# Miniprotein binders against b1l550, part 190

Target 1, 279 residues: b1l550
Amino acid sequence: MRLPEELLERARDIHSEAPSHRIKLDRVGSFGLKVPVEFKGFLLLAEADVWVSLPEGRRGVDLSRQVEAIYELSNPPKDPFSLCREAAISLLEKLNYADSSGVSIRFDAPLQDGESLKYYGVEISSIASDEIINKIRVEILGMTACPCTAELIRAYKSSEIAATHTQRSLGILEVSTKAEHPDPDKLASIIERAMSSPLRTYTKRPDEGGLVIRSLSNARLAEDVVREMIHLFLEEFGHLPEDTHILAAVRSMESVHMHDIYAERSFSLDEIRKEISSH

## First folded at step 18 (miniprotein)

Design s41
Fold by OpenDDE base, second read of step 19:
Structure s41 (fold): chain B 279 residues (1-279), chain A 95 residues (1-95)
Amino acid sequence: as target 1 above (279 residues)
Amino acid sequence: SPEYRKLLLEAFSLIREAMKLLREGNPEEALRLLEKAFELAQRAFELAEDDPRTRMALWLMAYIRELQAEAYKKLGDKERAKELKEEARELEEEL
């Protein structure tokens, strides 16, 4: 049923009226939208969140205008980086009562793995106000081997290649910057290189053996992985603005315990450069 | 396949034009474009071999049905609009 135009006008009046409590809200929007994007030649269905701030003098946000803003920009499908930035700006233009807006887009990014494909998780965001801040979060699984157990077994068996417990570990890099979004493939590569070994979609027996041997020869604590991630990040992305903020983290799904081991470091590029230079 | 991608991009182009026509108050011409877009999306669905490609085609089909429902609503055909909205819902449940 098309509601009469008069009823639609009344509904708009409700959103524009003064609230019973004059309180500003930071984020009001639609979460879990499905939007098409183009990423590295793939057409992907991503999840999107869109929001704006709500001033204290306005009861509600025009949610329909938010949804329209992102879908207008999603046809034809475009890269998610441009979509985030353009949508964040468009939201502020369309909803002139808002002083800030934000867009987040989440999907599994395809990554070539020999003749097959694997994937990593990515969340791309842009927040617009007086400035635009771009954020990217990359999550990828790898494998870690415990160096402590390896050393104990090496001492016990006098073996050059010591057996040790291995586990899957989730590596996380989150970057917030006023510059363009960092390349997520490069971030994923940093995480994989920081671990004992990458995971493979499929392995033949000889290849599997090689992967395990590599992991055992490159045993690392969760703490070692985080430090290596930071080191590799600085080598690749040290050119970013000094106020760029980074979160490097690892969650190790320990095979010998019922709980996970977690390690993280949050820092700005300025802060970490000063720390490294002091040693 | 190159054909799959071509079909989807052509469908998106038709949808964009149809949305413009809907805004301009020409729902009849919009419906003609949306019908072609649906055929292209359906053909893409038939060519899909993996879950990601299948989902994109299904999403596009559902979105086209919603736009068709809007167009029929503008034409005053409430019954057909309701049917198309239900079809869109059914397609979305498969996502």
Scores: ipSAE 0.214, ipTM 0.670, lowest interface PAE 1.4, mean pLDDT 87
Fold by ESMFold2-Fast, scan of step 18:
Structure s41 (fold): chain B 279 residues (1-279), chain A 95 residues (1-95)
Amino acid sequence: as target 1 above (279 residues)
Amino acid sequence: SPEYRKLLLEAFSLIREAMKLLREGNPEEALRLLEKAFELAQRAFELAEDDPRTRMALWLMAYIRELQAEAYKKLGDKERAKELKEEARELEEEL
């Protein structure tokens, strides 16, 4: 059964009514939308969240306008950075009661890995108000090897080879800036270079041995990886605005323990430069 | 593959034209273009070499079925519209 259009046009606008409690909400929106994006020549299905702030005097948000804002910009598929920024701006234009809007887009990004592709995680956001703040988070798996066990083996007078346990480690770089989103491939490269060795999508026995040997020759603590990630980040992205905020983190899935090791550092570019220059 | 990308871009182009036709009140012509778009998306699905590319093609197939359902609803064919919405739902479940 379909209600007459005239009745619907005259029906109460529930969303514009006063709420039961006059409380502001920070994020109200449509979450888990599937949107196509074009990333470095690849057509990929991304997952998007779109939201706006809701003032204390308004009961609800027009969700259809939120979905319209992002899908109007999704065909033809565009790069996820432009989509993120443009959709956030469009949300504020369409929903003028909002003080801020945001768009978050998540996808698996392809990275060339020898003759094949591997994928790493990317989440980007743009939050619009009187200015736009862009955030990007890159997560990629790599391998680490324990230097403590390696040192114990070397301490034996055998001197045969440094042997130790290896494990998968998740490297994380998150950047929040008023400038454009950093290139996620460069962030992924920083993470991989900071680790003992990268992981491969497809590995034969001879290649597998090579990765293990590389990891054993470059044993690193989670703390070492975080420090190296920060060092490499500053070399590549030290030109970003001073109020740019970075999170660098590593979660090591220890093969010899029932628990993980985690190390992180959050900082602004201004803060870290002062810290490093004092040494 | 370059063929995978080409097929998807052609399907997106047909979808843009079909959506324009739906807004202009020509659902019959829109359905013709959408069926061609579906065939292209299905071929892309068959060429997909990994999970991310498979999901892209699969989502596009579901989206096309949703648009076809809208077109049949505009033609007054509620049963076919319902059938196409169910096909879209089944495709979405695979994501």
Scores: ipSAE 0.576, ipTM 0.863, lowest interface PAE 2.0, mean pLDDT 85

Design s42
Fold by ESMFold2-Fast, scan of step 18:
Structure s42 (fold): chain B 279 residues (1-279), chain A 95 residues (1-95)
Amino acid sequence: as target 1 above (279 residues)
Amino acid sequence: SPEYRKLLLEAFALIREAMKLLREGNPEEALRLLEKAFELAQRAFELAEDDPRTRMALWLMAYIRELQAEAYKKLGDKERAKELKEEARELEEEL
């Protein structure tokens, strides 16, 4: 049932009232907003979440005006990194009762693949408090091939040609930093280079055979892929602040099992440098 | 395609001008610009070559219909406003 607008206009300011329980909330806001962004010359529809912290003495957050402002700032569409950072700062400045604010933007990013495009997942966040933390998560599919099965088949058949099972694997890189967001295309490239082979948007039979042969010739465990991703990340992004935090992970959708294989490592740049230098 | 991007950017420019006109109390002129913006977004939709670009154009069409509904509401045409909100909802369901 819809209430008359006159009643809504006369409603008391509920958000400013004391809550039933004096408990601080970490994130209160609007989630799942559809927002246009411009990414590397492409106009894309993204999903955005916007939030602030809510102190223990305040019942609620009124974000309707801030949501309207985000849509106004999104025309013309701007790059999602600037939109994310600027919106987070604006929320914190306008809502003086909040200790922190955040904005997350998710979209499918285009990547050139011959004459066509393929897409990979990007989520970026900016979280503002007494400092600004920028986060980015990139997910992209590739192929892996099992080296253990390849060796067994080679030994059994006395063949120089490796035969093994292949599967789709999801590579994940997540970076949290006080510096600017890393370029997601570079993160996607790191993930693909760590895999046995990349996936293609369009495959004809000869191209499909080439991907399979490449995967079989470059067989890698999920553990191998994670280590290679970390190695490549340090080569490209080792210049980031030492307190930058990274998560590298791979989920291998094993074709011969009813379950997935998962490998993960989280670390700060300071931590990983000390670990590598001790070996 | 270059034409796809050009059409969407032109539609966004018309939307900015229409929103300014709505704030200035000129919903009649805003509606003219919004209808032109809708035609541009619809042409971009027809040129879209993949799902992400289709979704971008489709969302923009829905957004323009929402803005047209607001303009008709300002003109006191509640029935036309309701029709445009329903059209926007149907477009959003395709996302």
Scores: ipSAE 0.641, ipTM 0.888, lowest interface PAE 1.6, mean pLDDT 85
Fold by OpenDDE base, second read of step 19:
Structure s42 (fold): chain B 279 residues (1-279), chain A 95 residues (1-95)
Amino acid sequence: as target 1 above (279 residues)
Amino acid sequence: SPEYRKLLLEAFALIREAMKLLREGNPEEALRLLEKAFELAQRAFELAEDDPRTRMALWLMAYIRELQAEAYKKLGDKERAKELKEEARELEEEL
């Protein structure tokens, strides 16, 4: 049933009326939308969140206009970086009562792994206000080998290659910048290189053995992984603005404990450069 | 496959044109384009070999059914609009 135009007008009046409590809201929007994107030649179905701020004098947000804004920009499918930025701007233009907007797009990014594909998690965001801030979060699984146990076993058995426990570890890089979004493949590569070894989708038995041996020869603490991630990030992305904010983290799903080990560092490029230069 | 991508991009182009026609008040011509778009999406679905490709094709099929329902609603055919909206829901549940 098409509701009569009169009823639709009345519904608009409810959103525009003064609220019972004059309180500004930071984010009001639709979460978990499905949107098509094109990423490195792949057409992917992503999840999207879209929101705007709501002033204290307005009861509600026009949610339909938010959904229309992102879908208009999603056909034809485009890169998620442009979609995110353009949609954030479009939201402010369409919803002129908002002083800020935001878009977040999440998907599994394909990564070539020999003849196969593996995936890493990516979340691309843009927040628009007086300025545009671009954010990207990359999560990828790797493998870590414990150096402490390796040293204990080396001391006990006098073997060149000490057996140690290995575990899956989730590496996280989150970057917030006024520049363009950093390349997520480069971020994923940094995380993988910071681990003892990458994970492989497909391994033949000889290749599996080689992967394990590599991990054992490159044993790292969770703390070592985070420091290595930061080091590699500075080498690749040191050209970003000084006010760029970074979160580097690792969650190690320890095989010998019931709990995980977690390490992180949050910093700006300016802050970390000063820290390193002081040593 | 190059064919799969081509089919989807052609379907998206038809959908964009159909949406324009719907805004311009031409639901009959929009329906003709949407029918063709659905056929292309269905062929893409048949060519899909992996879950990501399958999901995209299914999503597109569901989205086309919703647009068709809107077009029939503009034409005053409420019964057909309801049927198409139900088909869209069923396709979305497979996502």
Scores: ipSAE 0.342, ipTM 0.737, lowest interface PAE 1.1, mean pLDDT 87

Design s43
Fold by OpenDDE base, second read of step 19:
Structure s43 (fold): chain B 279 residues (1-279), chain A 95 residues (1-95)
Amino acid sequence: as target 1 above (279 residues)
Amino acid sequence: SPEYRKLLLEAFKLLREAMKLLREGNPEEALRLLEKAFELAQRAFELAEDDPRTRMALWLMAYIRELQAEAYKKLGDKERAKELKEEARELEEEL
């Protein structure tokens, strides 16, 4: 039903009215949008959140303009890093009452695993205000082997390769920086290298044996994995600005317990460099 | 396949042009481009062998139907606009 144009002229602009309570809101937007992106030659359907701040003197945000802003930039599909930055800026330009904006894009990133593909989770974000902050979160599953049980069994059987329980562990790296988004494949590689072994989509019998042997030879606590992630991150990304903030975390889905083991460290590059130099 | 990617990129190109035409007040020409874009997206869907590729093609097909509905609404054909909007909804439910 098309409403007569005359009725539209008489209708109050509800969004521009003063609210009953003059309170600023930090984030108002559309969450769970589907947007096409191009990532490393793959066309992927991603999930996106878009938002702006709302001043105390305005009742509502023009949500239609937010949706239009991201879709205009998504056609043709482009890399999600540029899309996040450009959309965040575009939101501030289109919604001049906002002092801040943000865009988050989530998808499963393909990673080559021999002749097959595996995937890791990625969330790319940009927040615009007086400055632009870029954020990336990478999550990838690996395998850990318990060194404590390995040591007990080694002591009992005097074996060079001690049997131990193994479990899947989720590694997480989150980076917030004023620089460009770090390469998510490099972040995923850091997490996998910090684990006892990577996971494989498919294994042939000889490869399975090798994977297990590698895991047993690199038995690590969840705490060890987090420390190794930080170490490897500093080697690869130590050139980022000193105010860059990092979260390194591991969630180990323990096979011998009903609960998970979790370890994390949050830090700035400046903070962690001072800590390491003091030892 | 190289063919799948080519079809989708061509469909997106036509889609962008159609959106411009809709903004400029030319719904008739927009519809012609959208029809071609839909055919390309549908061919891409038929070539899709995995879930990510299938989803992209379905999304594009749904979005094209929504734009077609908008164009018909501008032309005053409310019935056809309603039908196309329903088709878009059905495609979105498969995502």
Scores: ipSAE 0.235, ipTM 0.670, lowest interface PAE 1.3, mean pLDDT 88
Fold by ESMFold2-Fast, scan of step 18:
Parts: structure tokens; C-alpha cells; sequence
Structure s43 (fold): chain B 279 residues (1-279), chain A 95 residues (1-95)
């Protein structure tokens, strides 16, 4: 029920009071906000989280002005990268007791697929303190074909191109950097090129057969896909700062098992270059 | 569709003007702009060819209905405010 405004005006400022226990909190904010963004000519509904650090001597965070600020920055819709960075900086400036702020924005990004569109997942964040750290995570589905079963069937039947099972695989690239966010379309392209074949939103029988044949001719283990993703990432983004951190992963939804296969590697650019150069 | 984008940008422009009018204490003029914005968002919804674009238009329609409900509440029309808030809820459930 709504209370009279006169009563609200006389109420204590609870957020500025001392807490029950003097414990710092890392992230306090509003999660699951729906925010319009403009991405490469498309107007899309994104989901945003905003937060700040809370010092041990303060009971709570007043987020009303901060939520209003992100919505003001969102009309007209702007690119999600600028929105992410500007909102994070704004939060830190407005909440002077906070040591850090962050904004995360998630949306489905369109990718041209013949005469139609397909979508891949994008999550970006900017975390502001004495510096700004930008993160981006791209997830896109592709197809993989099992080389182990292919080899077994080839040995059994002496076929030059062995049949094997195929499955959907989710490729993941996550980048954390002090530079600007990498272009998600380029990250999505890297993932798709590392797969046995990309998936299509719509295919006719001849096109479907072609994708399957290409996949069978380019059979790859989950481990192969992750290594190829890393190789292609270094070709495209090896110029980023040496302390840039990358996660490359794939989750293969195995058609012959009740469980998935998962492979990943986390590394910094400095670390991976030293590893590769030692061989 | 280029028409889809154009309709949404026009709706957002009207939305910005309506929100300013609500802050300035002019809910009657805000309602006029919000109704135009809703019609544009609804046309964009009809042109949407996939789920992400449908969700964008639906969210905007729901948000406009929420603002219209606020404006009617300020004008003392509690019944119309309740109807619009219910429409907003139904639109938001489709997201």
C-alpha cells in the first residue's frame, strides 16, 4: 500500500546508516533491467545489470538515480558498448562512496544468413574503478562431426569418407581487456570457422545435405575446435594488450550420449605466446 | 524491414517528448503523444519478422501503456489507469 508523501519525507535515510555488520559487499545493484540498444542498424531489447561496490560502513545503495540515468542514456537507443561504458562511469561518479561500478548488457545479435537472419548471444560488461575493464562473451551454435566414429566406420567398411554422428555444438569466446570491446561479429566468425560447419536458420533439402557433407568432411573433436578458435583469435586479435584474458570453450551436445562434452582453455595473450613459442 | 526501424525511432522520439511533458505536469498532452507512439510501436510489432524484433516492439508497447496509466492516474481517472496497467502487464507477459 502507498504511504503519504509527508511521511516518506520525514523517514530516515536508511541507506546512509551504519549496517548491522561492518562487511564490504562487492556488487550491489539492479539486475534484469530491460534496455533498448542499437546494434549495427538493428533496434534490439537488451537485458542489463548495474551494480556498485558497497563499503563496510554503509548500510545500502540508493539506485533510483542510477536506474534513471541508464534509461536516459538509452533514449534514443545507442550502441551497447558506449551505453555500457558510459553507464559504468556515470554510476561511479554519482555514487561517491563506491570504489567500483559495473554494467553488463546481454542481447541476441543478428547475423545475415542468406536471405534471412540468425542470432547469436552477446554479453558485454564494463567495470570501472581506477581503470576500465571491458569484457565480451559471444556464444554461437554450430555443427561438429565426430572423427572417432568416422574412423571406426571407415575401418569397418573400408570407405574413403566414413559416416559419423553429427551434433550441435555451442562455441564460446570471452575476452577481458583494458582496450575497447572486440567486434562480436568477428568473434562469432572465428567460432563458426572453427566448427565443422555453421548452422542455418532455414535450409532446403539440397542445402541441408551440403551442410552435412561439409561437416562430415571436416570432422573435429571439441578439443580441435577450441584449439582452432584460439589460433584464429590470435590471428585476428593478437594486437590486444598482453594482459588481455581470453576464455575459449565449446560444449558439444553429443547425439549418441545423454551428456555433453565440454572443452575449454583460459589464458592471457602473454601466457599463450610463451607457450606456443616454446614448441 | 527499413519501415520497422523508422517506426520504432519515431515512437522513441514521441516517448522522449511525452516523458518530458509528464515531468513538466502536462499529462493531457503527454497522453496524446503516447497514443501516437503506441500506434507506431504496434505497426512495428506487425512488421517484426523474428523473435528479437517482436520483443523490442512488445516491450515498447508495454512501456508506453505504463506511462499512459501514470498519466491517467495524475488526471484522477483511476479506472482508465487500471485498464492500461493491465494491458501493459499482458504485453509484458508475452516477453
Amino acid sequence: as target 1 above (279 residues)
Amino acid sequence: SPEYRKLLLEAFKLLREAMKLLREGNPEEALRLLEKAFELAQRAFELAEDDPRTRMALWLMAYIRELQAEAYKKLGDKERAKELKEEARELEEEL
Scores: ipSAE 0.462, ipTM 0.815, lowest interface PAE 2.5, mean pLDDT 85

Design s44
Fold by ESMFold2-Fast, scan of step 18:
Structure s44 (fold): chain B 279 residues (1-279), chain A 95 residues (1-95)
Amino acid sequence: as target 1 above (279 residues)
Amino acid sequence: SPEYRKLLLEAFKLMREAMKLLREGNPEEALRLLEKAFELAQRAFELAEDDPRTRMALWLMAYIRELQAEAYKKLGDKERAKELKEEARELEEEL
């Protein structure tokens, strides 16, 4: 019908009008979009947020142009890192009033686990302005075993195999860098290697016993796990720019307490190198 | 699964061709490709062995239904377009 089309042409451009208050907004956009991605041979449905900065003199953002930017780049599905960076750049090109743009993409990444798959959490983002900053956060569960209880039990003549409580622990590595996103599989590997043992999707009783014994022979505090994660991170990714920021954290779901134990450290590469070299 | 992946990639290919046809003003041919794409996505859904793969196939099925609704709207069949949009919405709710 012609009348609705003519009304659209005559309607006020609300987005370009002056706002009620001249206040700049840091992030305005479309959140919770479902987008297909290809990750290491897998086609996965990811969840994406896209946003831009909004200047103090403009009332609103063209939301439809944000959705067009990411979906135009997502078919055919491509790797989430390229999608993240390219969509952030495209947003700035399409929305010329913005000073910055960002894209975050979240998905569960498959990891080979014997004959099956297990999944770990990945969130990546790219924030574009006069430069691009790439962020990645990896979360994966592992097992920890308490060394304090193990030592008490050894006092009771349990010298061959340590007896202690075990629990699930969530390991977290977050990296912010001007370089490309680090490989999340390598970050997940660092976290698992820092734990007492990894968790499995499927185990038979003999294999389960082996994992428990491994965990008991490698008892670690949450504090130990964080320090080991940092050490392993520096071995693998110490080549990143000096201003790269890292957060390493562990949340241990203590089986003998009603509460969790949490340990973390945030640092830049230049900061941690100076700290280590001074001792 | 190699079979699951191949079915989805073929469905995406047909969907891209259909989207081009819709922009070029050929909704009838687009509908033929979209119906084939839907059948491939549905077969992928049946082969899905876990939640992530099931969600991927469901999302694609929903998107194809939305494209079919657009095609029928361009053909003047508003009732069929409405039915397909409602089917797409139901598929998305399952995500």
Scores: ipSAE 0.361, ipTM 0.769, lowest interface PAE 3.5, mean pLDDT 85

Design s45
Fold by ESMFold2-Fast, scan of step 18:
Structure s45 (fold): chain B 279 residues (1-279), chain A 95 residues (1-95)
Amino acid sequence: as target 1 above (279 residues)
Amino acid sequence: SPEYRKLLLEAFKLVREAMKLLREGNPEEALRLLEKAFELAQRAFELAEDDPRTRMALWLMAYIRELQAEAYKKLGDKERAKELKEEARELEEEL
């Protein structure tokens, strides 16, 4: 139903009123918006959260202006990195009472896998205030093989048998930087190369055998995978600003246990370089 | 596929023009463009080869139905607007 214009003009502006308690809120916004994005030639439906800070003296946020900001910039669909940055900036421009704004966009990114596609998880954010901080998180599944069981079987049989248990492992790289978002395909590649082997959308028997043999020949602990991901990350993205912050993690879904193994390391580029160079 | 992408981009172009027409107070012209946009989005839906591309086309179809409902409401046809909103809701439930 529509209300008369006169009533709308004379109604109290609830959002501008003083709150019951003078408490600042860090993030207030519209979460779970569906937005179209263009990613490397693909038109994909992404999920977005948009938010702003709310000062202690203001009761509410104008949610309609938040939705307008991202949808205006989503038409036509554009790359999610530009959308994320531009929407965060636009939110501060449209909602001048806010000290900061943010936009997060999540989608499944296509990756060419032979003649078909496989998908990996991407979440990007831009947080705007005095500066813009760009964040990206990439998650992709791969395979790991246990070196401990391989050695036990070798010792028991007194032979070099490439036998051990294998399992799916989720690799995670998260980067927070004042520079532009790193290319998620490169982050996904780093994760896959650190694993015992990648997973495929489909395999023929020869290809499947090759992946299993590769995995068994490249047995790695979750701890090994995290260290290798950090090493490969520094080779590819060591040029980022020194205050860039990284999280590298692996969750191994152990096939012989009811629980998972998890390993992680967070660091700044400045911190890790000093650590590596100091012995 | 190239055809899937081409159909969606053409549909988005028509949606963009229709939104402008709605803002300018021309819902009848907007409805003509939106009807064509829906047909293109539906064809893209039929060509979708995986879940992410299916969801994209399905969302666009639902969004077009919402815009058509807004246009009919502006024309005073509340019954058609209600019908189109119900179609949009049904499409969104598939997401």
Scores: ipSAE 0.325, ipTM 0.749, lowest interface PAE 3.8, mean pLDDT 84

Design s46
Fold by ESMFold2-Fast, scan of step 18:
Structure s46 (fold): chain B 279 residues (1-279), chain A 95 residues (1-95)
Amino acid sequence: as target 1 above (279 residues)
Amino acid sequence: SPEYRKLLLEAFKLFREAMKLLREGNPEEALRLLEKAFELAQRAFELAEDDPRTRMALWLMAYIRELQAEAYKKLGDKERAKELKEEARELEEEL
């Protein structure tokens, strides 16, 4: 059952009314929308948030216009970067009282792993005003091995076998830039190369043994991984605008402790280059 | 500037309407709107005062070219579709 549209001309326009308090809101929107996206030949189910700024003199946002903005652009499914940017611009076109708009899209991205696939987390955002700011966050699991315990065990046993604890570690790279979104596969590659070894979806015993030996011979602290991620990021993406902001972080799920170890560094390209050149 | 933003939003409105027309099976009318959208986006590009605004206008111009290529593909004009897709690629390379 649908009420007659004639009732709309009698009903108050609540959204356009003055609010109880004249306070500007930074983000008002529809969160947790399910949208299909096409990513590198794969059809994936993504989750999207869409929002706009709300001026102090307006009570509410037209939420149906927000949903229209992203759904009109997601059929047929398209790449999530274009969808993110186009939807952010569409929100400003449809909701003219807004100073800014934003869209975030989250999904698990497939990554080639021999002849099979593994997955890593991606969240991309675009914030639109007179310009567009693009943000991407990539999270992928890898393996780290403790160098401190390795040295103690070598001293104790006097053997060539490098025994130490290993654990799953989550690597994080987040980039905010006025240029286009960096390729998430390249960001995931940077994280994996910074780790003691990558993790795999499927291994046979010889391959599994090889990865373990590789991680033990490449033992790294969480602090080492963060520094290596930054180094590799600058090699690949150092050409981005100097006001580009990066977060590099590692959360190590320590196998010998009841708690995790966490290391991070936030920086702009301008900031990090000045720091490196001073040494 | 206010003029830059106005032109970008008008171009995007036409782009959005053209996408809807393509979904509804009207590529001819979509192409008419996309030609107007490209002119507006190009004028915004000319008014852009800095790199971020220039990049935003370039992205919109590239999107319009991609959608024009899709429309010509639906009309069976493979040569024109290929030309427009190449123009979109060239615009994206400026990013």
Scores: ipSAE 0.217, ipTM 0.650, lowest interface PAE 5.0, mean pLDDT 85

Design s47
Fold by ESMFold2-Fast, scan of step 18:
Structure s47 (fold): chain B 279 residues (1-279), chain A 95 residues (1-95)
Amino acid sequence: as target 1 above (279 residues)
Amino acid sequence: SPEYRKLLLEAFKLYREAMKLLREGNPEEALRLLEKAFELAQRAFELAEDDPRTRMALWLMAYIRELQAEAYKKLGDKERAKELKEEARELEEEL
């Protein structure tokens, strides 16, 4: 039911009123919006969060204008990177009291896997003020194999390829930069190459055996995977601005434990280069 | 910078209005707004004091050039559309 429009003339403008306490808020917005996006030839249903800063003298944000900002730019569907950047700027234009705005868009990205598709998680953000900062987070599952147990079984059996426990591991790369968003397929590739082996959507027994043998022959600790991800990232994206910030992390869902193993490192490009050059 | 931000937001407002006009089938009016938008974005670029502000202005200039190319394509001017798309690409490469 649509209420009579004449009620708007009698209602107080709550959002423009002074708040109970003069405190600035960093993020106020509409979270969990459903938005169609076009990603590499696929039409996908994405989830979006939009927000703005709220000055200490204003009680609330016009949430309808936030939804309008992103939906006007999402019809027809476009690539999520352009949508993210343009919507962040549009929020500042539509909500002139805000000092900054942000947009996050998340979806499962298809990745070609032989004759099939597999999927990895993507979240992209743009935060706009007098400048724009672009963020991307990629999460993809791979396989790791324990080198410690492999060594013990090798010693016990005197075999060249030791048996060991394998597990699914979640690799994470998060990048914050003033340049354009890095290509998520390249980030996913870095994560998969750092793992003992990638995972697949569909395998027949001979292919499955090959994947297991690959992982066993390339046993890696979570700590090894994080270091390799950083190394591979620097080879591919070392050209980004020096103040680019990266998080590299792995969560290993250990098959022989009731708990997971987690390893991470956060760094700026400037910081990591100085560290690597020190002896 | 208050002036830099004001020019950027005004340029983006015109860009957004031009997008709507293109969707509604009015590429001629869209182009008029986009010419104005590009001028404002270029002035913001000239006022940018640091690399992040310079990049933001360059992105907006590139977006405007891409939308101008789309408008000329709808008008049947394929040669001008191609020229503007190449100019957008050159602006993006400066990032």
Scores: ipSAE 0.219, ipTM 0.654, lowest interface PAE 5.1, mean pLDDT 84

